# Designs tried in a protein design chat: miniprotein binders against Protein Hikeshi (HIKESHI). Part 1

All scores and structures are predictions.

Target 1, 195 residues: Protein Hikeshi (HIKESHI), of Homo sapiens (Human) (q53ft3)
Amino acid sequence: MFGCLVAGRLVQTAAQQVAEDKFVFDLPDYESINHVVVFMLGTIPFPEGMGGSVYFSYPDSNGMPVWQLLGFVTNGKPSAIFKISGLKSGEGSQHPFGAMNIVRTPSVAQIGISVELLDSMAQQTPVGNAAVSSVDSFTQFTQKMLDNFYNFASSFAVSQAQMTPSPSEMFIPANVVLKWYENFQRRLAQNPLFW
Below, numbering starts at 1 at the first letter of every chain, in headers, positions and changes, except where a header shows other numbers.
ipSAE, averaged over its two directions, is called F for ESMFold2-Fast, E for ESMFold2 and O for OpenDDE. V2 adds 0.75 times the mean of E and O to 0.25 times the DockQ between the complexes of E and O.
[cut] stands for letters that were removed.
Atom coordinates printed by the task and the answers are left out, and those that the model quotes come from them; centres of patches stay.

## First folded at step 3 (miniprotein; from tp2 with E4R E8W L10K R11L E15K E20R E23L L24F K27Y Y44E)

Design t2i
Fold by ESMFold2-Fast, scan of step 6:
Structure t2i (fold): chain B 195 residues (1-195), chain A 117 residues (1-117)
Amino acid sequence: as target 1 above (195 residues)
Amino acid sequence: TAERLYRWAKLLFEKGRLERAALFLKYALELDPSNWEAYWLLGEVYRRLGDLEKAKEAFEKAIELNPDSARAWFGLARVLEEMGRTEEALEAYKKAYELDPENEEIKKELERLEKEL
């Protein structure tokens, strides 16, 4: 239902479900990661009045997970770009993962997604330095990449609708993300400026 | 995916979004037609929407898949009673009580209907 992208790595589309409303992606070798993209995919949107709170976690010096709220994804805003390079030594945020004892390794961080009521999400404040600047060159590149993805996904959605007449759901299947990633890699290898 | 659709439907039901809950349950059942709990919840959704015939069919499907479910028999009993099928409702309440004799709600409804006959 969710995807996670890190520049130069394989796109993850299979989150580990750790509770009815909680999903996790592992980020190995997280010290080399500056930005993470989280987006919705799958067969069905969030129920009305609900969205996803996005958290980042890394093991502290005692091996305990430190969870920080990065932001949100919703049906109206199904993707978000987060800068995590400045968060790896920060203070933890209030989080819904509670006493969950997930597997921790020294070099592996995690992205957590908690499905919550939009009213509840409105009362939460993301960590101050997680938002990306629009003037950042990487933000511009990532925005172009995201635009390319949505153009591709939209094309596939139309094709799906034609194959399945009168669909009652709008969706982005997980395999569309994989196809987009393969196409993007191929095109980037041929012309780095194609986006 | 089927389990996720079912879980979304439960959240929608708790929030009173009945028509959307029914839609999500139908999709969950297309992917996994063996989920008796999804049929039970669909029965509850239709009963609250006032579609007693569809509610009855959903509870009957839940019972077909899991005849030992006290809550499925209880749901069937309530919808039969709302339809005016009092004798059939009484038998369904008795079956629900037999399967879960510690459930005070089932016991109370059975005793109420027995006294009214």
Scores: ipSAE 0.000, ipTM 0.164, lowest interface PAE 15.3, mean pLDDT 72

## First folded at step 17 (miniprotein; from z4 with R10M S45N)

Design j3
Fold by OpenDDE base, look of step 18:
Formats: sequence, structure tokens, C-alpha cells
Structure j3 (fold): chain B 195 residues (1-195), chain A 119 residues (1-119)
Amino acid sequence: as target 1 above (195 residues)
Amino acid sequence: TPYVRAMMLMWRAILYRKRGDLEKAIEKLEEALRLNPKDPYAYLNLGKIYKRKGELEKAKEAFERAIEINPDSPLAWYRLARLYEEEGDTEEALKELEEAYELAPENEEIKKELERLEK
């Protein structure tokens, strides 16, 4: 349903569901993270009239989570890039994830996604400067994401002879991944905002 | 896939709940549960809907079902505890909150609520 990407790290496609309408990604070593990308996987779209509010959480001085609204993802805007490096000392609250079971470690931050009505989202105010609007930053991020995905997918490449029969699993040929990568790069070069 | 369909129904149920159409929310949850009868989050959602409808016994049953499916969810215990608290059953509320606290001792909201009721 949701994916989370940090440049130079493996893409996360399995969010922890913490409530019927809330999902969380862990971000280890968050102090080294400048930007995070949150995106929809395309498997399950939001119902009409709904979207996702994206939050960032880091431990406060007492080790308690401080949540800050970064921005939004919607069917019309299925991905967003957020700068989190400047948020580590900001003010925040435990809402809307305060009662949720989120494992906290000093070096791990979280990205939280809350599924909400678009009308309610429109009333929310993201923290300043969290949304990255620069085309250059987006292009760099996208390139890093593509590279990361390609490297990740390629690491699982096996020959036909090496395949273990698994009827419950679907396989994607490596050439398909490469073709996707090339096509994506081409599109990105033509229009960095083609998505 | 049945899973994807169930999730889509869950999200529609959430939509209807948030819009205040509780009957349609229940309908969609029931459809989702037919596809995935062991989804604790469906029951968590259902419990919240029944609570909003004032159907407290059905809400309890739904939260209890969520606990049966996933006993390690602090949220289910917490929501059940809050339901008992609202009914004025402080004894049962404390019992359920203690379970929630045991599962999530680092959760300040649970801890604060427990401390408030012990007082």
C-alpha cells in the first residue's frame, strides 16, 4: 500500500499497521537522513475523498516521540519528498499516533501515515520547509531511488537453474526490471515531474 | 486478490465512518470480514463504529474479537479499557489497561491513563 525510501537505503514496502487507518515505517539512524520519500505502491488506491497525512516522529529529550506533520500523499499526488534533517529539534505532539504501539529506540525515527478525509487534511498545516519543491532535489532523489531499487532487485536475480519451485510466488524477469529502469530514466530526463 | 479487495473494503469502511455514515461502514466491514475473517483491524474499526452508535455491547464484542485474533495489540486492549471507563466500570477498565501497559510499557498515553485511573 505504502512505500518509504531513504536515499542510499533499501526501499521499504511493508509498513507496520498500528491501527485500522495508520501505518508506520521505521527509519534507523535517522540523524543521517536528510530526505525521505513516501509513495503509494499502486496496489490499493485511496477511496475517493481520502488521502494520507504523512508524519515524522523522533525521540524528544525524554525519549518520547514527537510527531510533526510533513505533508500529504493522495491518489493525485501518489508520492512526496520531505526534508527531515531540520525537524529534529522542532515542537510536536504525540497525536495522532500517541496511543499506538510504536517501538522506540534512540536512533530510530518513524514515518507515520494516517488515512484521512481530504477535507480534514486541507485543514492541517504541515511544518514549514518539510516539503521539497525543488526540481533538482526531486531529480536527485528519484535517481537515487531508481538506483536503489535496481540494486535491490538485482541482488535477488537468479538463473533459471537456481530457481527453487515456489508455486505461491510470482517471479519477475530481470530484464523487465532493467527495462523499467531505462524507461523511467528516460521519462525522468524528459520531465522530472512526469508522475 | 481477496486480500486487496478486503483492504479496499476496509478503506471504504473508514471513509464512511469518518463521514458519519455508520451503517454503510458496517456493511463494508462485514463484506471485508467475509473475505478476511481474521483481520483484527476490521474488528477494531467495527468496535469504534459501534461505540459511536452507542451500541456498547457490540463494541465490546468487536474489541474482544480483535484481541482474540491479535492478543499482542496494545491498541485493542486500550480501546476496550476506554470503553469500560466510559461505562463507569473502572475495575474492568484498569484490568484491560494493565494488559495494554504490559504490551507497551513505553507508551506514555497508556501509562498516563493507567496512572489516572489508579488514582
Scores: ipSAE 0.797, ipTM 0.927, lowest interface PAE 0.6, mean pLDDT 86
Fold by ESMFold2, look of step 18:
Structure j3 (fold): chain B 195 residues (1-195), chain A 119 residues (1-119)
Amino acid sequence: as target 1 above (195 residues)
Amino acid sequence: TPYVRAMMLMWRAILYRKRGDLEKAIEKLEEALRLNPKDPYAYLNLGKIYKRKGELEKAKEAFERAIEINPDSPLAWYRLARLYEEEGDTEEALKELEEAYELAPENEEIKKELERLEK
């Protein structure tokens, strides 16, 4: 339902559900992160009248989470880029992430997504200058996600001569991944909404 | 897929609950539970609805069911503790709240409530 992308890292598509209406992604080594992309995968749209409030959390000097509202994702705006450099010493804001089912470590920040009524979201004010939206089409965003996946998978490619036997693992030939990538790119260029 | 359908029903139930249509919210949660009977978050939502309706025994049963499915969730224990507190059973509320604290000792809200109830 949601994805979270940081430049130079693998895209995260498996949010941890922590309440019926709340989902989180962990951001280890958060001090090196300047921007995050939050987006809807498209598998589960919001019901009409609902959307997602997006929060950023970092541990304060006492190790307690400080939550700040970054902005929103909706069916009409299903992705957003948030600048989080400069927020890591900001003042917390009112937020819905109370007694959550979250195991934390001191150096891990989080992105939280709260599914809420659009009317409630309209009354919320993000921290200043957190949201950054370049003019990116859905196609361009999806292409960047595909490039990241392909570059990651390719970085582990080995020849058959370099392989060691590992009977507990399954392997996929690299050309299968490349063919999938090329076919997806072609289809996306012809119809960005084919999936 | 059953997972996608169950989550869509969950989000619709959340919509109905937030708009005060509690009967439709229950209906959607029961449909979601038929597709995914071991979803602790559906039971948490159901417990919140029954509590809002004033049906406290049903709310307790729903939160207890959520705990049976996922005993490692501090949220379910916390909700049950708050329900016992509303019933005036401070001893049981403390027991449930201590379980939530053991699971999330750095959670300030749980810690604050635990300190408030201890005497």
Scores: ipSAE 0.518, ipTM 0.814, lowest interface PAE 2.1, mean pLDDT 79

## First folded at step 18 (miniprotein; from j3 with Y3R E55K)

Design p4
Fold by OpenDDE base, look of step 18:
Structure p4 (fold): chain B 195 residues (1-195), chain A 119 residues (1-119)
Amino acid sequence: as target 1 above (195 residues)
Amino acid sequence: TPRVRAMMLMWRAILYRKRGDLEKAIEKLEEALRLNPKDPYAYLNLGKIYKRKGKLEKAKEAFERAIEINPDSPLAWYRLARLYEEEGDTEEALKELEEAYELAPENEEIKKELERLEK
């Protein structure tokens, strides 16, 4: 029902459920992460009147989790981009994930999603500067994602002569990937919010 | 799919619980459990609802069922422990908290609660 995406990394679509209304993604090597995208998968919408509060957790000086509210996802806003690079030394608490089974390692941060009433969410105050409001930041993030995908896909490119027959697999010509990449970049340049 | 339907029902149950419509929440959970009878989170939710309704025995049963399905969930043990604590059964609360602590020794909330009850 939730996805988490870091530029240059594989998309995460399997959140760990830690309570009936709470889900967590692990973010290894979090110090290298600038932005995170949290999004609805589209399989299960929120009930009317509900949404998700999105939290970020990093280990404090004692190795204990510090949770900070980043922002929200809703049916009306099914995805959001958050800047986390500046939050790594901020203040926070263990609530609302404090009593839940979350494995903590020094290099791993977490994204937590708490399913809550919209009315309750409206009373919450996200940490400053977490929500990406600038078109430039969004464009940069998207560009990094595109580059990562293109590089990843291209790394598997082989000539027809180098192909090993695999009747159970489907193949996509490299030129199709390139064309997609170019088209996407063009659309992004025209309207960063074209989707 | 039945799985998707069960999850939708779970979310509706959470909605109703949070809005204070506990009877409707139970109804939706029962429907969810018909589709997925071994969902520990449904029982965790059910236990919380019964606790709020003052039906402590049913709450215990629900948390115990959650533990039976997933004994490795610190949260289930913790919630059960807290229930016993509220009833004044410190001995049983400690026992359940010890289980929670064993499963999640790094969890400060569980640790603090355990230390508090041990004093």
Scores: ipSAE 0.796, ipTM 0.925, lowest interface PAE 0.6, mean pLDDT 86
Fold by ESMFold2, look of step 20:
Structure p4 (fold): chain B 195 residues (1-195), chain A 119 residues (1-119)
Amino acid sequence: as target 1 above (195 residues)
Amino acid sequence: TPRVRAMMLMWRAILYRKRGDLEKAIEKLEEALRLNPKDPYAYLNLGKIYKRKGKLEKAKEAFERAIEINPDSPLAWYRLARLYEEEGDTEEALKELEEAYELAPENEEIKKELERLEK
């Protein structure tokens, strides 16, 4: 029902349900994360009058969770990019993630999604620098994601002289990845929303 | 799609509960349970509804069913403990609250309630 994407990591699509209306994603090594994308997969829309409040949680110096409201996802706005790099020393906000089974260790943060009435969500105030949905911010996130993909894929590239045959394995030439990367960058500069 | 349909019914039941239409909420939860009979969160929701209706025995049964399905959830134990407290059975409330604490020892709400009842 929800997805969570961090640049350079696999998309998470299997949120842990922790209450009838609450779902979490773990973010290990959260200190290295600058942005997170939260989105609806489209399998389960919210009922009319409901939406999702999105929270970020990390342990403070005493190991106590610090929860901060990032923003919202709704049927009308089913995805959002949140900047979390500036939140790791912030104060907590009122939050609905109480008596739940949440395992916490140092370097593991969480994204929490609470299914709530839209009227209740209208009374909530996200931290002011968390919602990053402008075209320039989206372009920056997309560029970082593309750079991370290129770096990842390039780590598997081999020269033709180094390639070893495998009956069940296929390889891609590095220049195909580079061509795709360059075309994607060009198209993104022409229309940041083309994808 | 049966699991997806059951979750959609669950979210509609939550909507009805929050708007105070408790009978429609129960109807949707019963429909969800026909599609997914071992959903502990449907029973948690049902327990909250019965508690709001003052049907404390049915609420307890629902929370116990949620525990039977997922005994590793501190939420169901905590809610059952609060129900025993409302019945005046402090000894049983403590037992259930201790289970919730063992599952979530970092939870300050559970800690505070456990300390409060032990006095």
Scores: ipSAE 0.552, ipTM 0.821, lowest interface PAE 1.9, mean pLDDT 77

## First folded at step 22 (miniprotein)

Design cc3 (from cc1 with K24E E31K K53Q E87Q)
Fold by ESMFold2, last read:
Structure cc3 (fold): chain B 195 residues (1-195), chain A 119 residues (1-119)
Amino acid sequence: as target 1 above (195 residues)
Amino acid sequence: TPYVRAMMLMWRAILYRKRGDLEEAIEKLEKALRLNPKDPYAYLNLGKVYKRQGDLEKAKEAFEKAIEINPDSPLAWYRLARVLEEQGRTEEALEAYKKAYELDPENEEIKKELERLEK
């Protein structure tokens, strides 16, 4: 359903479910991360009228999670790049991840995705420093991340005859990844700020 | 796959629950549970649907089933505690909040509710 990518790291495609409508990815060594890409794998689209609110959480000095809204993913905008380098010392915001098993080691942050009504998402305000960057810097970063993601995801391509069952693994058809890559590149070339 | 189909049904049930179409939400959740009978998140969703219907007893039963499947879920215990409190069963609610806190002692929302009731 969701993927999470950091430059120089393996893509994560196996989100931990923490509620009926909430999923998380761990980000170890989060202090070295400046940007994160969150995207839909395409296997489970949102129902019409729903989308995903994307949050960043880091442990404070006591190990308590501090959650901040980064932005959104939807069927119409199935991927987004978020800058988190300026968020590692901020205060939390209103969030839906209370009462969940989310305590982590002090060096591990999380990306949380909450499946919500689009109308509810329209009333939420992401943290401001997650969205702003120079167009040239983001275009170069985004293109490099796209190429890295495609090359990485392609390394998992298998034929039907080579597939092995594994209950802990999820598979992505290669044509889904290629389609996403081509669409993202086209949209980025047309509008570098379409996120 | 059955997992993908069950998850799609659960997400549609979330949509129906949020827009108030509670009978359709139950139908989707029952289908999801036929595909994945040991999914604690389907029971958590079902409990929220019954709570919104005002059927606190069925909500309690659904959250108890989620706990039976995954007894280490602080979320399931927390939601059970909320329903018990709404039923006026304050001592039972307190015990459920305590269990949720034991499972996730760093969760400030659980701690806040537990401290509120102990005073």
Scores: ipSAE 0.595, ipTM 0.846, lowest interface PAE 1.6, mean pLDDT 78
Fold by ESMFold2, fold request of step 25:
Formats: C-alpha cells, sequence, structure tokens
Structure cc3 (fold): chain B 195 residues (1-195), chain A 119 residues (1-119)
C-alpha cells in the first residue's frame, strides 16, 4: 500500500504494520540519508475523507525515539519528498506512534505513516522545511550532484593522445568515478546538507 | 484480492469509528474478519469500537483475541490494560501494562502509565 525510497537504495514496498492504522519502514544507517520519498503504491487507496500523516523517528542521545511530523500523503497527492537531514537532532512533535508494536533498534530510524481523517490532518503542523516539492527539490539535488560530479571528474580528464582510438576525445580514468563516490559519501556523512 | 478487500474494510471501519458511526464500523470489521479471520489489527480496531460504545467487556474480549493471534504485540497488551483499569481491575491492568512494557521497554507512554498505576 505504501512505498519508501531513499536515493541510492532499493525501494521498500513492504511496510511493517504496527497498528490497525499505522505502518512503518525501517531506515538503517539513517545518518547518511538527506531525503526520503514516501508514496502510495496504488493497490489500496485511502477512503474518501482519509489520508496519511508521515512521520520520521530517530533515537535521541538516550536511545529513545523522537518522532517528527514530516507532512502528508493523500489520494490527491500520493507521493512527496521529505528532507530529513536537518531533523536528526530536532525537537519531537506530538505523534500517534506511542504504544505500538515496533520492530526497532536504538540505531535505526523509521518512517511512520498514520492513516487519519483529513480533518484531523488539517490540524497538524509539519516540522519546518521538511516538505520538499518533488519536482523542484529533487531536480535541485540532482543538479547539484551532477555539478559536483562534473567538476571533480573534469579535473582528472586526460587527452586522447594518451588513449585510443580517437586522439581528439577526452577520457576520464575509471578511478575518477570511484574517487567521486568516496568524496561525495564522506561529505554527505559529515554534513548531510552540504549540497 | 481478499487481503486488499479486508484492508479496505478495515480502513473504512477506522473512518466510521472516528466519525462516531459505531454500528457501521462493527459491520465493516465483521466483514473484514470473515475475509481474514486471524487479523489481529481487525480485533484491535473492533476493541476500540466497543470501548467507544462503552461496552468494556466486549472491548476486553476483542483485545484478548488480538493477543491470542499475536501475543508479542505491546499495543494489544497496552489496550487490554487500559480496559481492565477502566473496569476497576487494577491488579490485572498492572500485569498487562508490565507485559506491554516487557515487549517494548523504550515506549514512553507505556512507562508513564505503569509508573502512574504503581503509585
Amino acid sequence: as target 1 above (195 residues)
Amino acid sequence: TPYVRAMMLMWRAILYRKRGDLEEAIEKLEKALRLNPKDPYAYLNLGKVYKRQGDLEKAKEAFEKAIEINPDSPLAWYRLARVLEEQGRTEEALEAYKKAYELDPENEEIKKELERLEK
């Protein structure tokens, strides 16, 4: 019924049900995640008058889960991109995931989806700057990643005089892609908002 | 599929319960249980409907059925404890809260209720 996608990872489509109206996805290695996409698979639409409140959970310094409201998915807006990189030490929000059957370790964050009345969702306030336009913000992230890759790779380009079969073509050593990946990964781990 | 139909009925029942249409919620849940008789979440939902009707004994029975299906559900034990407490069965409620806590020791809500009741 729901899907959860993190860039560079396989999509998750098997949410764990934890209450009659609540579903979760585990996010291992959550410190490396900047954005998460939550979407409806289309197999089970919400009844008219209902939708889904989307929450992010991370362990605080005591190992206790801290839940934050990211935003919403509905039949009319069945997917959304949420920025979570700035939320990993933020204040919790009121949330409905209290006494639930949760399969979680202290080092694992979660995305929670609560099926609720639209009227109730209208009274909820997402944490600031969590919601991101799926078109604009994903495009911006992708463009910044491409710019970063281009600038790094271009500094290692070699002339085709060193390569065959066309002497006028520029080539990039295969190691450059690996170095870019390692540098980007390190920067993302140190500062998930560096882009 | 039967699973999809049962889940749609479940979500409809949640809608009806939240709107106060409790008889309609029960009807949908009974249909969902005919399609999926061992769905602990349908029983959890049914227990909440009975609790809202004020029928604490039927609520208790529904939560007990959810526990029979999934004994490791901290939510089911927690909801049973709440009903037992409302029935004035404080010692049984305490034991159910303790079981819920054992199953989910990091749950702040369960800890608060357990601490409150032990006073």
Scores: ipSAE 0.588, ipTM 0.848, lowest interface PAE 1.7, mean pLDDT 78
Fold by ESMFold2, look of step 23:
Structure cc3 (fold): chain B 195 residues (1-195), chain A 119 residues (1-119)
Amino acid sequence: as target 1 above (195 residues)
Amino acid sequence: TPYVRAMMLMWRAILYRKRGDLEEAIEKLEKALRLNPKDPYAYLNLGKVYKRQGDLEKAKEAFEKAIEINPDSPLAWYRLARVLEEQGRTEEALEAYKKAYELDPENEEIKKELERLEK
């Protein structure tokens, strides 16, 4: 349902569920991480009227988690890049993860995703510098690439009735990934700033 | 796909619960549990629905089922403790809060409730 990507690391696609509506990714060695990408895999879309609030948590000097709202993912905006390098000493904010936290080691931060009503999300304010920087061309390129990939791949999603059932896993037709790669490369070659 | 189908029902039940359509939420959760009978999060959701309906005994039973499936869930113990306290079963609530705290000592919300009750 969700993925989490840090540059130079393997993509995490197996979020730890910690409540009926909350999911967490661990970020070991978090002090070396400057940006994180959070995205929907497309296997389980949000119901109409819901979306995901994305939080960052790091252990403070006492090892206690400090949670900060980074932003949102929705069916209409299914991926986002967040800058976390400036958040590792900030004051915590109101957050929904307090009562269901699982004890973590002091060297591990977390990304939390809370499935919520869109109306409730509209009342939340992300921390000020978590959004993708407009001067970071690599970050902008990566964000647009991921948005493009998600939208393209999702247009080829198959219903359960269209495939032989495999109840333990979800599949994307292999040619969707190849078609996306070829189209993206072609567009980038024609206009390096198309993103 | 049964797992995916069950999770979709769970998320729809969350939507219904938050909007106050509690009967629809229960229907979706019962269907989700037919597809995935050992899902502790479906029972946690069901317990919240029953608590919102005011049926504390069914809420307690749902949280106890979640604990039966995953006894190391601090959330399940915490939610059970809150229901027990609301039922006036203070000694049992204290024990459930202590268990939740043992499982998640960094949790400020659990710590606050435990400290309040021990005063």
Scores: ipSAE 0.623, ipTM 0.860, lowest interface PAE 1.5, mean pLDDT 79
Fold by ESMFold2, fold request of step 25:
Structure cc3 (fold): chain B 195 residues (1-195), chain A 119 residues (1-119)
Amino acid sequence: as target 1 above (195 residues)
Amino acid sequence: TPYVRAMMLMWRAILYRKRGDLEEAIEKLEKALRLNPKDPYAYLNLGKVYKRQGDLEKAKEAFEKAIEINPDSPLAWYRLARVLEEQGRTEEALEAYKKAYELDPENEEIKKELERLEK
């Protein structure tokens, strides 16, 4: 139902359910993370009138979680980029992640998503400048994700002479991936939000 | 899939519960449980619906069913403890809070309630 993406890491698509209306993703090595993308996979849309409040949690010096509201995802805005680099020493806020079904692992941060009424979400104020506030930052993040995909895909490239025949499998010539990469870069430079 | 259909019913039930349409919430949760009978989160949601109806005995039974499915759920024990306390069954509530605390000793909310009741 939700996905969580950090630049340089594989996407997480299996949120851990911790209550009937709450889901989390673990973020190991959270101090190296500056931005996260939270998005809906599209498999389970919110009911009309509901959405998701997105929180970031990190352990304080006593190992206790400090939760901060990052922002929201809704059917109308199903993805969002959040900056968390300035929040790892921030003040905690009121949050719905009290008793829940998982034991926090010390030194592991979490992204929490709480399914709530849109009216309730409208009364909440995200902390600091958690939302990505500039097109330059969005473009840089998107370019890094694009580079990651290209490098990953190209690492599997083989020549026809090196290929083990596998007639039931489909293959993509490496130049198709390069063409897509170049086209995407051009479009991103023209309009960072074209996608 | 059955899991996806059950989760959509679950989220719909959450909507109904939050809006006060408690009979519709129960209907959706019972349908979700027919699709996924061992879903502890459906029982946790059902318990909250009964609690909002004021039916503390059915709320207790729903939370106990969630515990039967997953005995290591600090959330289920915590919610059972809250219902037992509302029923005036303070010694049983204390036992349930202690179990929730043992399962999640770093949880601030559970610690607060246990400390309050031990006074």
Scores: ipSAE 0.675, ipTM 0.891, lowest interface PAE 1.2, mean pLDDT 81
Fold by OpenDDE base, last read:
Structure cc3 (fold): chain B 195 residues (1-195), chain A 119 residues (1-119)
Amino acid sequence: as target 1 above (195 residues)
Amino acid sequence: TPYVRAMMLMWRAILYRKRGDLEEAIEKLEKALRLNPKDPYAYLNLGKVYKRQGDLEKAKEAFEKAIEINPDSPLAWYRLARVLEEQGRTEEALEAYKKAYELDPENEEIKKELERLEK
């Protein structure tokens, strides 16, 4: 459903669901993170009229999470790059992810995605300068992200003969990943700011 | 996959709920539950829909089902507590808030509710 990528780290494709409409990625050693990419995997699109509000949280001096709205992902904008390095000392709210069992570890930040109505999202104000607007930086980073994800996913590719039966696990055909990769690259090449 | 289909139905249910189309939301949730009958989040969503309809008893039952599936969800206990409180079942609400707090002791919202009810 959602993916999260930090430069130099493995891609995360398994968000923790904390509510019917809320998902969280853990970001260990968040102090070393400058940028984070949040993207849709393409397996489950938003319903028409919905998108995702993307939040960043870090523990404050009291150990309480400080949530800040970074921006949005939508079917039309299925990925976004956020600069989080300058937010680590900022003010925020605990309201967006209130009563959710979010593990609070001092060294671990979180990316939260809240599924919202597009109309409601339009009323929200992201923190300033969180969204990376540089086309060149965006293109380079996105390409690296795509390559990273594809390489990661393809590293697990096995033939049917090599598969060990695991009824508890779901498998995605490699051709699906490839098709996703090719489609995303094509869109990126056509318009680096499509998203 | 059934999972993907269930999730798509869940998201549509959320859409309908947020738009106030509560009957459609229930329909989608029922379909989702047919695909995944032990999805605690479907019941959490269903509970919210029933609560918005003013059917507190069905909301309670839905949240209880969510708890049955995942007893370690502070959110489920919290939502149950709120419904119980709206029903005037203050003692049961307090117990549910306590359970939620035990599961998430750093949650300020839960703590505030406990402090309010314990006065």
Scores: ipSAE 0.769, ipTM 0.915, lowest interface PAE 0.6, mean pLDDT 85
Fold by ESMFold2, last read:
Structure cc3 (fold): chain B 195 residues (1-195), chain A 119 residues (1-119)
Amino acid sequence: as target 1 above (195 residues)
Amino acid sequence: TPYVRAMMLMWRAILYRKRGDLEEAIEKLEKALRLNPKDPYAYLNLGKVYKRQGDLEKAKEAFEKAIEINPDSPLAWYRLARVLEEQGRTEEALEAYKKAYELDPENEEIKKELERLEK
């Protein structure tokens, strides 16, 4: 009924049911995940008037789940991309002295989906920066930002022969901006959710 | 498929239960159970419907059915414990809370209910 996709991983389509109205996907090694896609498989639509609230859960310092509302899926919006990179915790500061227990074990977080009334969902507020629109809109917005930055920076390009001395100003060679543009574009094409 | 049809009926029953149409919710759950007789979540849903009707004995029986199907469900034991406590059966409620805690020791809500009831 639901699917869960992380870039570079096999899609999960077999949610664990944990209540009559609640379903869970495990996310091992969640600290390496920046975005997650939650979607309806299309086999079981919500009844009219219902939808799904989507939560992210990670273990706190005591190993207790901390649940945060990411957003929603509905029959009218059956898929959504959620940014979770800013929501992670359980990361300790590393230093050269003292014990560092189990620092390289995979951590397991969860995506939870709760089937609820649309009216109840309308009263809920997701965590501020978690929800992202469709992948196509995300990619299009990112490409527009990339183009805008490059075009703006390029509009100030001059040759060395055209430069007026200005010792208080710092300069960046134009090819550095071009290299950044090309690298970012390549990374975006490989993984639209890399950032 | 029978599983898909049973799940659709279950989600409709959730809708009816939340809207207070408890008789329609029961009808849908009974139909879902004819399609999938060993669905513990249909019995969990039935238990919540009976509890909302105020029929604690039928709620208890539905949660016990869910436990018969899946004895390792911390949720089923927890909901049984809540109903037993409302019936004034504190010793049985404590036993059910302890079982739920054994199955989900990371659950602070179950732990708090155990601590409260032992006082």
Scores: ipSAE 0.578, ipTM 0.845, lowest interface PAE 1.7, mean pLDDT 78

